# Designs tried in a protein design chat: VH-VL binders against Cytochrome c oxidase assembly factor 8 (COA8). Part 179

Target 1, 167 residues: Cytochrome c oxidase assembly factor 8 (COA8), of Homo sapiens (Human) (q96il0)
Amino acid sequence: APERGAERRDTAPSGVSRFCPPRKSCHDWIGPPDKYSNLRPVHFYIPENESPLEQKLRKLRQETQEWNQQFWANQNLTFSKEKEEFIHSRLKTKGLGLRTESGQKATLNAEEMADFYKEFLSKNFQKHMYYNRDWYKRNFAITFFMGKVALERIWNKLKQKQKKRSN
Below, E stands for the ipSAE of ESMFold2; O stands for the ipSAE of OpenDDE; V2 stands for 0.75 times the mean of E and O plus 0.25 times the DockQ between their complexes.

## First folded at step 15 (VH-VL)

Design oe40 (from od2 with heavy chain L34I; framework fv_pabinafusp; at its last look DockQ between E and O 0.54; V2 from the best seeds 0.60)
Fold by ESMFold2, look of step 16:
Structure oe40 (fold): chain C 167 residues (1-167), chain A 124 residues (1-124), chain B 112 residues (1-112)
Amino acid sequence: as target 1 above (167 residues)
Amino acid sequence: EVQLVQSGAEVKKPGESLKISCKGSGYRFTEYWIGWVRQMPGKGLEWMGDIYPEDSDTTYSEKFKVQVTISADKSISTAYLQWSSLKASDTAMYYCARQGWHYDESGPWGFDYWGQGTLVTVSS
Amino acid sequence: DIVMTQTPLSLSVTPGQPASISCRSSQSLLHSDEKTYLHWYLQKPGQSPQLLIYKVSNRFSGVPDRFSGSGSGTDFTLKISRVEAEDVGVYYCSQSEHIPYTFGQGTKVEIK
C-alpha cells in the first residue's frame, strides 16, 4: 500500500496521544504524556504468533488504558472549569474585577483556594471511590491473565523441547 | 513481518577465528529454535545444529559438534555461529533459519523463515 | 543418520504441465504423536531456501495450491499440478524426526 498521512494515522494505536511507534517494533512502547489526561499511553506489540489468551490479555490492557485515559481527561477538564468558576465567583463576592489594573487575570491566594480544593474533593468523593474500586478490579483481572499467559508460554516451550528430546 | 538478517560475507585464511550473526525481528525471538544450515559450493543443505535462545539450550550435529559453537544473545535478538580455527573446507554458504510452530498445534514444523545467507571463503 | 533419497535429481518440464518429485527416507518418519515430520523446501536461483510443505501435506502460508504433498512412512511425493516459470529451482525434502536433521540431495526443476 502507498504511504500517506491518513494511512499512518489509521495504523497507529487508538490512544488519545496518537503516538505511532516504529513499525518494526517487537516491544511495547510508552508514549509521551497525553495532553488531556497527563497519562503516558502504552502502545502494545501484537506478536505474529499471538494466542487467543495473549490477545485477551492485550485487549484487557488496552481497554483499561482507554478507560483510565478517558476518566482523567474528563476529570481534569471538570477540575479546570470549576476552578475558574470558583475564582470568578469569589472575586465577584469580594467586589473585585476579573482582571487586575495591569490586565492580567486576578487570582486568589493559597488559603482562599483551599476552600475550592475541599469543596471539589467532597463533591467528587463517591466518583473517585468508584474509580479506585474499578481500577483495582481491572488490575486484578490483568494480573490473573498475566499468570495464565505465563503458564501457556511454559507449556509451549515444553511442547517444543519434548519433541526435540524424543529425537 | 518476520525477518532473519545475517552478517556480511567473510574472506579468511586458515587458522583464523570467525563469528557470524543472525538477527531476528518481527516476532518474539526467544520463543523459536534457530538452526544453522551449511551449503557447500554446488552442494545440498546440511543441518549443523540449533539453539533455543530463551535458555541457550543447544543441539549439534555430531559432524559439527567440535568444529563450531552456536550461541545467542537474547537481549539483541541475535544468534551466532563461531569457529575458533577455520579450515579451507569451511568455505560455504551458511544460513540461519527459524523453526516454525503454532500455539494450536502439538509439535513444531519445518524451517519457516530463513536468513539471506553468509558466504564464508577460506583460502590458503 | 537418516538418509533422504530424492528422484529424479533433475527435471525439465514444459510450462503448464505437471511435475512430481519423490523422496524416500531410510527409516520411518512417523512419530509417536502420529504426525510425520517430513517437509519440502524450494531454493530458487540465487535465493535462500523457502518452506513449501510441512508435515507431509500442509502448505505453508502464501504457497500456491498447485503445490501438494503426500505420502507416509518412508515414501513421500511433492506434486506441482501446473509448473510456472517462477517454480524453477532446487527442491529439497527434509526430515525433523531424528537428530541430526537431514535433507535430500535436491531435485533441480527447470523449464524446457
Scores: ipSAE 0.487, ipTM 0.751, lowest interface PAE 2.0, mean pLDDT 86
Fold by ESMFold2-Fast, scan of step 15:
Structure oe40 (fold): chain C 167 residues (1-167), chain A 124 residues (1-124), chain B 112 residues (1-112)
Amino acid sequence: as target 1 above (167 residues)
Amino acid sequence: EVQLVQSGAEVKKPGESLKISCKGSGYRFTEYWIGWVRQMPGKGLEWMGDIYPEDSDTTYSEKFKVQVTISADKSISTAYLQWSSLKASDTAMYYCARQGWHYDESGPWGFDYWGQGTLVTVSS
Amino acid sequence: DIVMTQTPLSLSVTPGQPASISCRSSQSLLHSDEKTYLHWYLQKPGQSPQLLIYKVSNRFSGVPDRFSGSGSGTDFTLKISRVEAEDVGVYYCSQSEHIPYTFGQGTKVEIK
């Protein structure tokens, strides 16, 4: 779709804005808001000693971020396009030009725009509902694996200290 | 990349105090033991002690536990080696080094990454 | 304390020829986890020590295949199949089985 083509023009192939985290970073780094989604991307630190469980969690978090960025980039583009089309349609129906006498872009009053917002939300209700369902499912999975990783790290700390003190 | 960067060379007089540092980067600092190793001029390596930065748990060689204090500040990923009163016999190169560890192992094995060393000269 | 003894103390080798260094510990380095905590380090002139081999035979990241470690119990060997100019320095064996951790006296490797 044209919307999706435009959405990824200035983003990574995954739909996330390109950014460069600090060199030698051993922590997750938060980037600037994406041009299309307005969400701040996170660059995840990959430790040298990453366990399979930690890798699973990281990849789940990365995939969830990509999914979230794609959804909001597409939603924002669709909103902007449909808003523009609604304004043009209403102005044409009134027999008005697309520009004011001052040369500014013609707009509709708050009452007329309220109709657009109601229509847009109604039209996208199912899409938003599916987004929320998937968002909760993804966050449940992330929380579950975060718990497993936390337990693994506690166990690893105990192993290291036990070996050190086996006199 | 894993890197340990130590403080610069020191020239001191007997009786003075000194604290040298070792800053880790490129890895989870709190999850690895940091050790200190002494090398006297023209001599071999001597392990002094280690610290686990997460809880500042320390282990010392009997020879060194009265001579030095090992500490760490995990908020800035830095380990320290400190003397309250230096002696001429403390003249040496001091290395910090990380103890290697892998997630499927029972504990740490040898020193996998080393700092560049801090030369401490104590004279007159 | 565990005493680590290296032989020879110095070794002069022609480039491309093999070299071997022996290390003997005063007691077994075998841990209850069935691993042996014997490691080999190289200190090049004017540089920090660097890990070559850990737990007897495991080559550390970036270490060339020409380096190999072997042994068990109290007797260990580091072998260099084809010595290169960059291999000059002092080689140390070390144990981390018992506290205090101890190092051998070192073997100086030089090119003829």
Scores: ipSAE 0.525, ipTM 0.776, lowest interface PAE 1.7, mean pLDDT 86
Fold by OpenDDE, look of step 16:
Structure oe40 (fold): chain C 167 residues (1-167), chain A 124 residues (1-124), chain B 112 residues (1-112)
Amino acid sequence: as target 1 above (167 residues)
Amino acid sequence: EVQLVQSGAEVKKPGESLKISCKGSGYRFTEYWIGWVRQMPGKGLEWMGDIYPEDSDTTYSEKFKVQVTISADKSISTAYLQWSSLKASDTAMYYCARQGWHYDESGPWGFDYWGQGTLVTVSS
Amino acid sequence: DIVMTQTPLSLSVTPGQPASISCRSSQSLLHSDEKTYLHWYLQKPGQSPQLLIYKVSNRFSGVPDRFSGSGSGTDFTLKISRVEAEDVGVYYCSQSEHIPYTFGQGTKVEIK
């Protein structure tokens, strides 16, 4: 039985953005676009007096960000790979080389590429649907916790104020 | 690190206006009350009032309510103490201080961090 | 206004000896949340005040364990188990239960 070579799925290296915000910053920072996902990572500020709700919100935001980075990094890699394979296959079928007589990379026309895009979208339709669903769920949860944190802050202020008025 | 940095010493004449500043850093400026405390030369500490920078909610001591205005600009994490017309009796050291609190504890704790002080001298 | 009365107003202490400062409030500083909002500050010579003790007995961050606070209702005490040269300054009790916040007269601690 021939040992089916486990295709090493080239998982996009989880490129932890090496962007380090200034040590004294009290704000969230936006890093440069990631080379794989093309998404800009956010570095979240950790306050001195972070409440459990605030911590939970921060963690949800971080997890959602990481999830998005991984999804798009993999999607972009898959897209690039399949696009290249499609181009190579079509050129070969046409009896064309991978390079033009001028030494440039041979390309397909817009109509031929349109077929690739349609096929790619069709193949990945379900994946995108699941992504969208999960994106909404995560953002809803984040928004919900943002509301809770806002209420907590109001309540903390009111507690301090009530003490001042009780005289 | 939590820091409050005040504006420099001021020398003024009676009747002049003055606005001194206190810039907070190293913490969420909008979520802590900033108080102003006067210390006359060789005297004790007197609380003048405080402000909550998020919404500019202010509380004054009755002694100072007409004499000074406390304000804040949350965009630059700065609190202010202002006089419209200085008197010789306003000669003092003025401190800004953060009123500390923690989510796990009932607060406030008093003033946990202080500015370096601003000396105001009012002389004819 | 709540009057905070400190005793003594001056204290001269030999290094290594204990010190005690009393503070009395004109009204109870016990809040409805069962916490007492009395605080102690130290102002070292030429410096800003610094928080030592908050809510009667809690040491602020970085405050040495030789400092302790106690009391209830209207009577409070700050104790220094072994006075060091760095403990020289004016000690203030303060209340944040009632507006306006008020301070004691201060107790000047000096080294003999």
Scores: ipSAE 0.754, ipTM 0.895, lowest interface PAE 0.7, mean pLDDT 91
ESMFold2 (binder alone), look of step 16: mean pLDDT 92; pTM 0.946

Design oe6 (from od1 with heavy chain T30Y; framework fv_pabinafusp; at its last look DockQ between E and O 0.42; V2 from the best seeds 0.61)
Fold by OpenDDE, look of step 16:
Structure oe6 (fold): chain C 167 residues (1-167), chain A 124 residues (1-124), chain B 112 residues (1-112)
Amino acid sequence: as target 1 above (167 residues)
Amino acid sequence: EVQLVQSGAEVKKPGESLKISCKGSGYRFYSYWLGWVRQMPGKGLEWMGDIYPEDSDTTYSEKFKVQVTISADKSISTAYLQWSSLKASDTAMYYCARQGWHYDESGPFGFDYWGQGTLVTVSS
Amino acid sequence: DIVMTQTPLSLSVTPGQPASISCRSSQSLLHSDEKTYLHWYLQKPGQSPQLLIYKVSNRFSGVPDRFSGSGSGTDFTLKISRVEAEDVGVYYCSQSEHIPYTFGQGTKVEIK
């Protein structure tokens, strides 16, 4: 039985965005677009007096960001790979080389590429549906905790301020 | 490290306007009440008022309510104390001070961090 | 306004000896949360005030163990177990239970 070589699925390296904000920053920072996902990472500020609720919100935002980065990094890699394979296959079928007489990379026309996009979207439809569902679920949770944190902040403000007893 | 840095000493004439500043760093500026405290030469401490920078909610002592305006710009972590018309009696050291608090404790800790003070001298 | 009355207004202490400062408020500083909002500050010569004790008996960060606060309701005490040369300055009690926040007159501590 021929050992089916386990195709090492080139998983996009978990590109820890090397973006380091200034050490003395007291606010969130937006990094440059990630090379794989093309998403801009946010570095979240951690206050010295972070409540458990604020910490939970921050963690949810971080986890959601990481999830989103991984999804798009993998999706973009898959798309690029499949696109290149499609182009190569079609050129070969046409008896064309991978390079033009001028030495440029041979490309397909817009109509042929439209077939690729339709096929790719159809193939990944379910994956995108799950992504969208999970995206909404995560953002709903974040929004819910944002509301809780907002209420906590109001309460904390009031807790800090004593009232003038009207004599 | 938590720091409050105030603007430099001011020498003014009676009737002039003045705005002094207090910049906070090393903490979440908008989530702490920031107070202003006056100390006249050789005298004790007097609380003038405070501000919550997140929403600019301001409280004044009745003694100072008509004499000064307290404001803040949370975008640059800076609070202000302003006079429209200075008097000789406004000659004093002015301190900004953070009202300390912790999420797991009830109420404030008093003024846990202070600026270096701004000396205001009003003389004819 | 709540009047904070300190006694004595001046204290001369030999190094290594204990010191005690009393503070009385004109009204109770006990809040509905069962905490008492009385604080102690030290202003060293030529410096800004610094927090020593908050809520009657809690030492602020970096404050030496020789400082202790006690009291309840309207009567409060700051104690220094062994006065050091660095303890020279003016001590203020303060309340943050009622607006306006108020300070005592200050107690000047000097070394003999």
Scores: ipSAE 0.768, ipTM 0.909, lowest interface PAE 0.6, mean pLDDT 92
Fold by ESMFold2, look of step 16:
Structure oe6 (fold): chain C 167 residues (1-167), chain A 124 residues (1-124), chain B 112 residues (1-112)
Amino acid sequence: as target 1 above (167 residues)
Amino acid sequence: EVQLVQSGAEVKKPGESLKISCKGSGYRFYSYWLGWVRQMPGKGLEWMGDIYPEDSDTTYSEKFKVQVTISADKSISTAYLQWSSLKASDTAMYYCARQGWHYDESGPFGFDYWGQGTLVTVSS
Amino acid sequence: DIVMTQTPLSLSVTPGQPASISCRSSQSLLHSDEKTYLHWYLQKPGQSPQLLIYKVSNRFSGVPDRFSGSGSGTDFTLKISRVEAEDVGVYYCSQSEHIPYTFGQGTKVEIK
């Protein structure tokens, strides 16, 4: 599956991205693509002064990442398993062995494999449609909480500073 | 793990410019007011002003308002104190200090972490 | 500007004895949130200041419980129940209710 999500998950407002080295990271960290899902994991930073609202947002983002990675890892595994089963079944119907006389795995030609790809796509159409719906639902929730955190941070700036002038 | 690391000691002549730095680590630098405090040789502490690095909102003590400029670059977690023209009377130790706060409290608590100080010596 | 006045300016203490430092502000440090923004710092010889007590009576992390703060309005006190050798240095009160923020003159604490 194609790579999903942002390369950088910045906890600060937009603008110039702030990067801390991984050992002393002050921000979310984006790792290399996972072998099975082909998605880049985000390694979430837990700030020392994290509010309950910030924690809720972080946990929601973590849950969504885990859900997404599991979906694509499972889909990739299912594709591989069903592909091999299709090949095995068609070779058996033709009276052919699983191995050639040289010991290599027997295969089907491109025309024969096209039937598998059509069947797999059709079988999984509804599953991918529900995935897309749930993806948008989760991203709406995340965006909503990002807005609430942004307002909280404005309030926190204001409460940190007394502006009363002395006489 | 919160640290404020300041640039090294400076020896300058009157009329020269100078920019000293304070680099914060171990916390969300952009979300805390960062102050500058002067200590003249053998004297007490004087608050010079502060900055909120997220939006560069600054406040100056009137005594220092025209003498120095406070700035920050949040992308590298660094604040600066700079003079366009130093005077001998600027000879002092300069500290940066973080204004502490907690999300669960209504207001700030004092300067909870301080830099090691930058000694500035101005002599002709 | 708010003037912060400390007494005494110098204090010589026998190890193990109590010490008390007073701080008076020229105006109330009470904010509309009913909190009082008076803080205490210690500057040990050759070191940066360190926070001891914030908002009158709250000990900062790692500060021994022999340090306590009290007071209200314009009159505040820092007490050290039993002075140890590591407590020597200059103690400052400060206020963060009014701009500009100001510090007391300092109280130098020495061991006899």
Scores: ipSAE 0.570, ipTM 0.819, lowest interface PAE 1.3, mean pLDDT 85
Fold by ESMFold2-Fast, scan of step 15:
Structure oe6 (fold): chain C 167 residues (1-167), chain A 124 residues (1-124), chain B 112 residues (1-112)
Amino acid sequence: as target 1 above (167 residues)
Amino acid sequence: EVQLVQSGAEVKKPGESLKISCKGSGYRFYSYWLGWVRQMPGKGLEWMGDIYPEDSDTTYSEKFKVQVTISADKSISTAYLQWSSLKASDTAMYYCARQGWHYDESGPFGFDYWGQGTLVTVSS
Amino acid sequence: DIVMTQTPLSLSVTPGQPASISCRSSQSLLHSDEKTYLHWYLQKPGQSPQLLIYKVSNRFSGVPDRFSGSGSGTDFTLKISRVEAEDVGVYYCSQSEHIPYTFGQGTKVEIK
């Protein structure tokens, strides 16, 4: 049968960096950080005789990665936009331009930025709490299925060895 | 892509030792029995033995168990076939082959992927 | 040891015509799991053997549907519905029911 590669996918999930892992690799492949989420995507190795249970685990891990990538891509975008708006507003209030005398981008000092960080965290507190809850819930499910897959692999090994030693 | 790559041809004299290799790629090496099959010049196929790389469990044909040793190193996905003292009668093509299995099968079935073969010539 | 006997030992076939190879085992290849551990291999000239059919009748991945296997107990048949030039080589039946695994002596298929 023909093999499938990451390069053959027409549409990648939002926030996931595209890359092509080595064809002969039998391990998961880690790519460069996504430009929006800053997280490194994992391309999962698909065994030629992947069981339904292994497929469920892989799909759960892929879906969790996509969810995580999308959350942080949106969060980073929101953070960057609001940070720029805050800086512009404060510089305007102080009567300062957007650029320094040397032509560099004008910035606020750490004390001034502390107000923005505090407000941003406070504003997003509930959102981050829900993210953490869902993250733990997803990792619990992944761990559970990892245990089931490990047990299935032990069972398959025993079946192979028992047949080998039969009469 | 499942692939088995064997070491190159060997020319030896009787009494010499030899170790040939078979490297697996594109699959979970440790989860499949890997067998060795001999084919003497112009003759058919003879099964020599198998190894399960995860725990190095071996099974030999009675004819070959005193002639050769099968071993594996799962960390580098490589299996080995070795002789302590070669005989002229060991001249043959040696194939490594993976025994297929599927998650819904009772055990291994047939040799589903084969290496390219290692030709061993033993002459004085 | 289980002895595997193939007939014929050599077969010349006109392209597009059918071919049949028989294989007999010295004892039953039926396992207690109710599967029969008889397999068919093809070795093309200068190449490694390749799996065609496993456990009597299951076609291996990528094997054309012109190949079919049948049989039970000790008597098995490999059929090629329409022989093509690429089918030239030596065909082996094999059993993996009992150690040592054994192969038939081979059937050479040629184009006339």
Scores: ipSAE 0.555, ipTM 0.805, lowest interface PAE 1.7, mean pLDDT 87
ESMFold2 (binder alone), look of step 16: mean pLDDT 91; pTM 0.941

Design oe7 (from od1 with heavy chain T30D; framework fv_pabinafusp)
Fold by ESMFold2-Fast, scan of step 15:
Structure oe7 (fold): chain C 167 residues (1-167), chain A 124 residues (1-124), chain B 112 residues (1-112)
Amino acid sequence: as target 1 above (167 residues)
Amino acid sequence: EVQLVQSGAEVKKPGESLKISCKGSGYRFDSYWLGWVRQMPGKGLEWMGDIYPEDSDTTYSEKFKVQVTISADKSISTAYLQWSSLKASDTAMYYCARQGWHYDESGPFGFDYWGQGTLVTVSS
Amino acid sequence: DIVMTQTPLSLSVTPGQPASISCRSSQSLLHSDEKTYLHWYLQKPGQSPQLLIYKVSNRFSGVPDRFSGSGSGTDFTLKISRVEAEDVGVYYCSQSEHIPYTFGQGTKVEIK
């Protein structure tokens, strides 16, 4: 059995749920889905002897993740806002209130929402096309630097082994 | 943070086998040599040998190469020091320690982080 | 094997006073990469050894600036500019130039 109890943890400030990797972890960790983007963030492990090349790769991955999170958070908020506006407009056209007699928020059926989905997709086609282009560019750069880091690690392994068996 | 956590103290009789452990965390375990150092009661430090966990490559001090076996399981970031048959003269504190290495090439090549030690007592 | 010899074997220091420990190797510790593989460790009572100085003169992370190392070839010195109570323990020099790695016999530092 483990000798020591769980490490001390403070409650998250401001009531926000917290996520952090275990203290002893030397690996990247995947968090819970973000409230706005619905994407799971990756928390990157930073080794104590991180090389400049490894740092460049990590920063590129972090910047790409932040860009990706921000894109989808904004897209989801825009979708929600435009959906509510569409529903509001349609209900006014039908002469209906925004809430039912039971106090529930009034909604449209799937057939009625089809028009909104078509319009939203058409309106955002170019935006999604540019997103995909940038996503591929960013992933190409990440793959390139991952290759450079792998070669650096192989070379460093050989240097350590040669020094160990020094003349 | 870099940590090496060793198994607990052992009390054994001569002729018994023993395997003690050293678990690394907070660094790329596979990429650093991990050494074992003996300290007999009231005496100084003696390097026994070390292992590179990525490929289990080992180096031993001539004095210790027939006395002990060093091994590692990189899947659980753990190195081991093992005796097939203990002697009373094996009574000592055993430390595991990481051989320091840095990409800037100004980093240490000595033992930069040490485990807490495992006391092994062998008596009849 | 390279033999490491420390002097003195014991040292009693008044708090705030300087202390100096010498280490001599039986062979040069200069490697072909032009680096010298001489290191200093401190073992406090009841604790594991800890790295103080690596490759002659480089302070390890968290080591106070009152510790300094110097030397070349076969003759090395560890100096503590002002000894504090927390510095009590056994100091070891060590070489990692040749296998087997070897340690000096240790210098015990005590407060008067």
Scores: ipSAE 0.283, ipTM 0.664, lowest interface PAE 2.9, mean pLDDT 85

Design oe8 (from od1 with heavy chain T30E; framework fv_pabinafusp)
Fold by ESMFold2-Fast, scan of step 15:
Structure oe8 (fold): chain C 167 residues (1-167), chain A 124 residues (1-124), chain B 112 residues (1-112)
Amino acid sequence: as target 1 above (167 residues)
Amino acid sequence: EVQLVQSGAEVKKPGESLKISCKGSGYRFESYWLGWVRQMPGKGLEWMGDIYPEDSDTTYSEKFKVQVTISADKSISTAYLQWSSLKASDTAMYYCARQGWHYDESGPFGFDYWGQGTLVTVSS
Amino acid sequence: DIVMTQTPLSLSVTPGQPASISCRSSQSLLHSDEKTYLHWYLQKPGQSPQLLIYKVSNRFSGVPDRFSGSGSGTDFTLKISRVEAEDVGVYYCSQSEHIPYTFGQGTKVEIK
């Protein structure tokens, strides 16, 4: 039987950063890393007899995944853009071209890049603090609803197993 | 898509043992009662018994309790119906069927999905 | 054991005409949860039974609205408002109120 939440070798669509569940899936499946966020998405299995509480948990997990993916996709794009702008600006200040004489992209040394990293971290400190706060809040809510769903499933199994009917 | 797939037809002699299977897919197999129903040639339907695969709890019709054994292996989503010694009177079509259930109900209701059937012929 | 009795045992219907099948139980099928555990199945020639109606009047997924169930206590009716060629087969009522679960003897529906 496939493991719940297990990564599948065949869930790697080439050329497009998208997640598609494998054929005949009966469990949650983990996809390849997203091109922009570098996070692995989870596609949630929807059981044929999903309760309203299970649906609420699933949607909360899906919304949290989308929120997390969007945050890191934006951060990574911002980092890449500002890094490239910094490098171009510094090379212009030094009177150097954007390409080496061999045609390769010109780069700065580690000490020069340290200025950029320090500036970027300082600039984004508050943003990351609010991200961490919201991350903990979302995970607390997910854990709470996971507990409620677990109790509901135990209750439902007990109800369904009851076949003897007493008058 | 919920599906139940049964093993193929069997031709046996009286006194032989037999075990037929029913494999479920498209749902949480361990969480639904699975029943067995007999249909003798040209006759109606008879419920034989059922099993809850999570813990292999069984319920039998008194008529069939001594005749057959119902079992299940939840790791491969498969239930079984077994005879230790077949009789000519066991000649019939055997169906497996899932007991329908919904989260807002008190218990299982009706047989919502059925296997294709396994024909068992017992003759000398 | 609860005995289920169907009438008629055989029925020939012209396409487009209505059909009605009755089912009587030897005792009440009303459960303490106020639900009645009476179900209807159709077995088409050479096929497995399929669920049509569960708990008296609820159509199963994919079942056309021309099928309807009604009744209470011990008397139940399955109605087909306009019979089509695909509706040919043997119809069974069944109870799941008491173990053992039991079926009626079946009603064969044919097209004229």
Scores: ipSAE 0.450, ipTM 0.730, lowest interface PAE 2.0, mean pLDDT 86

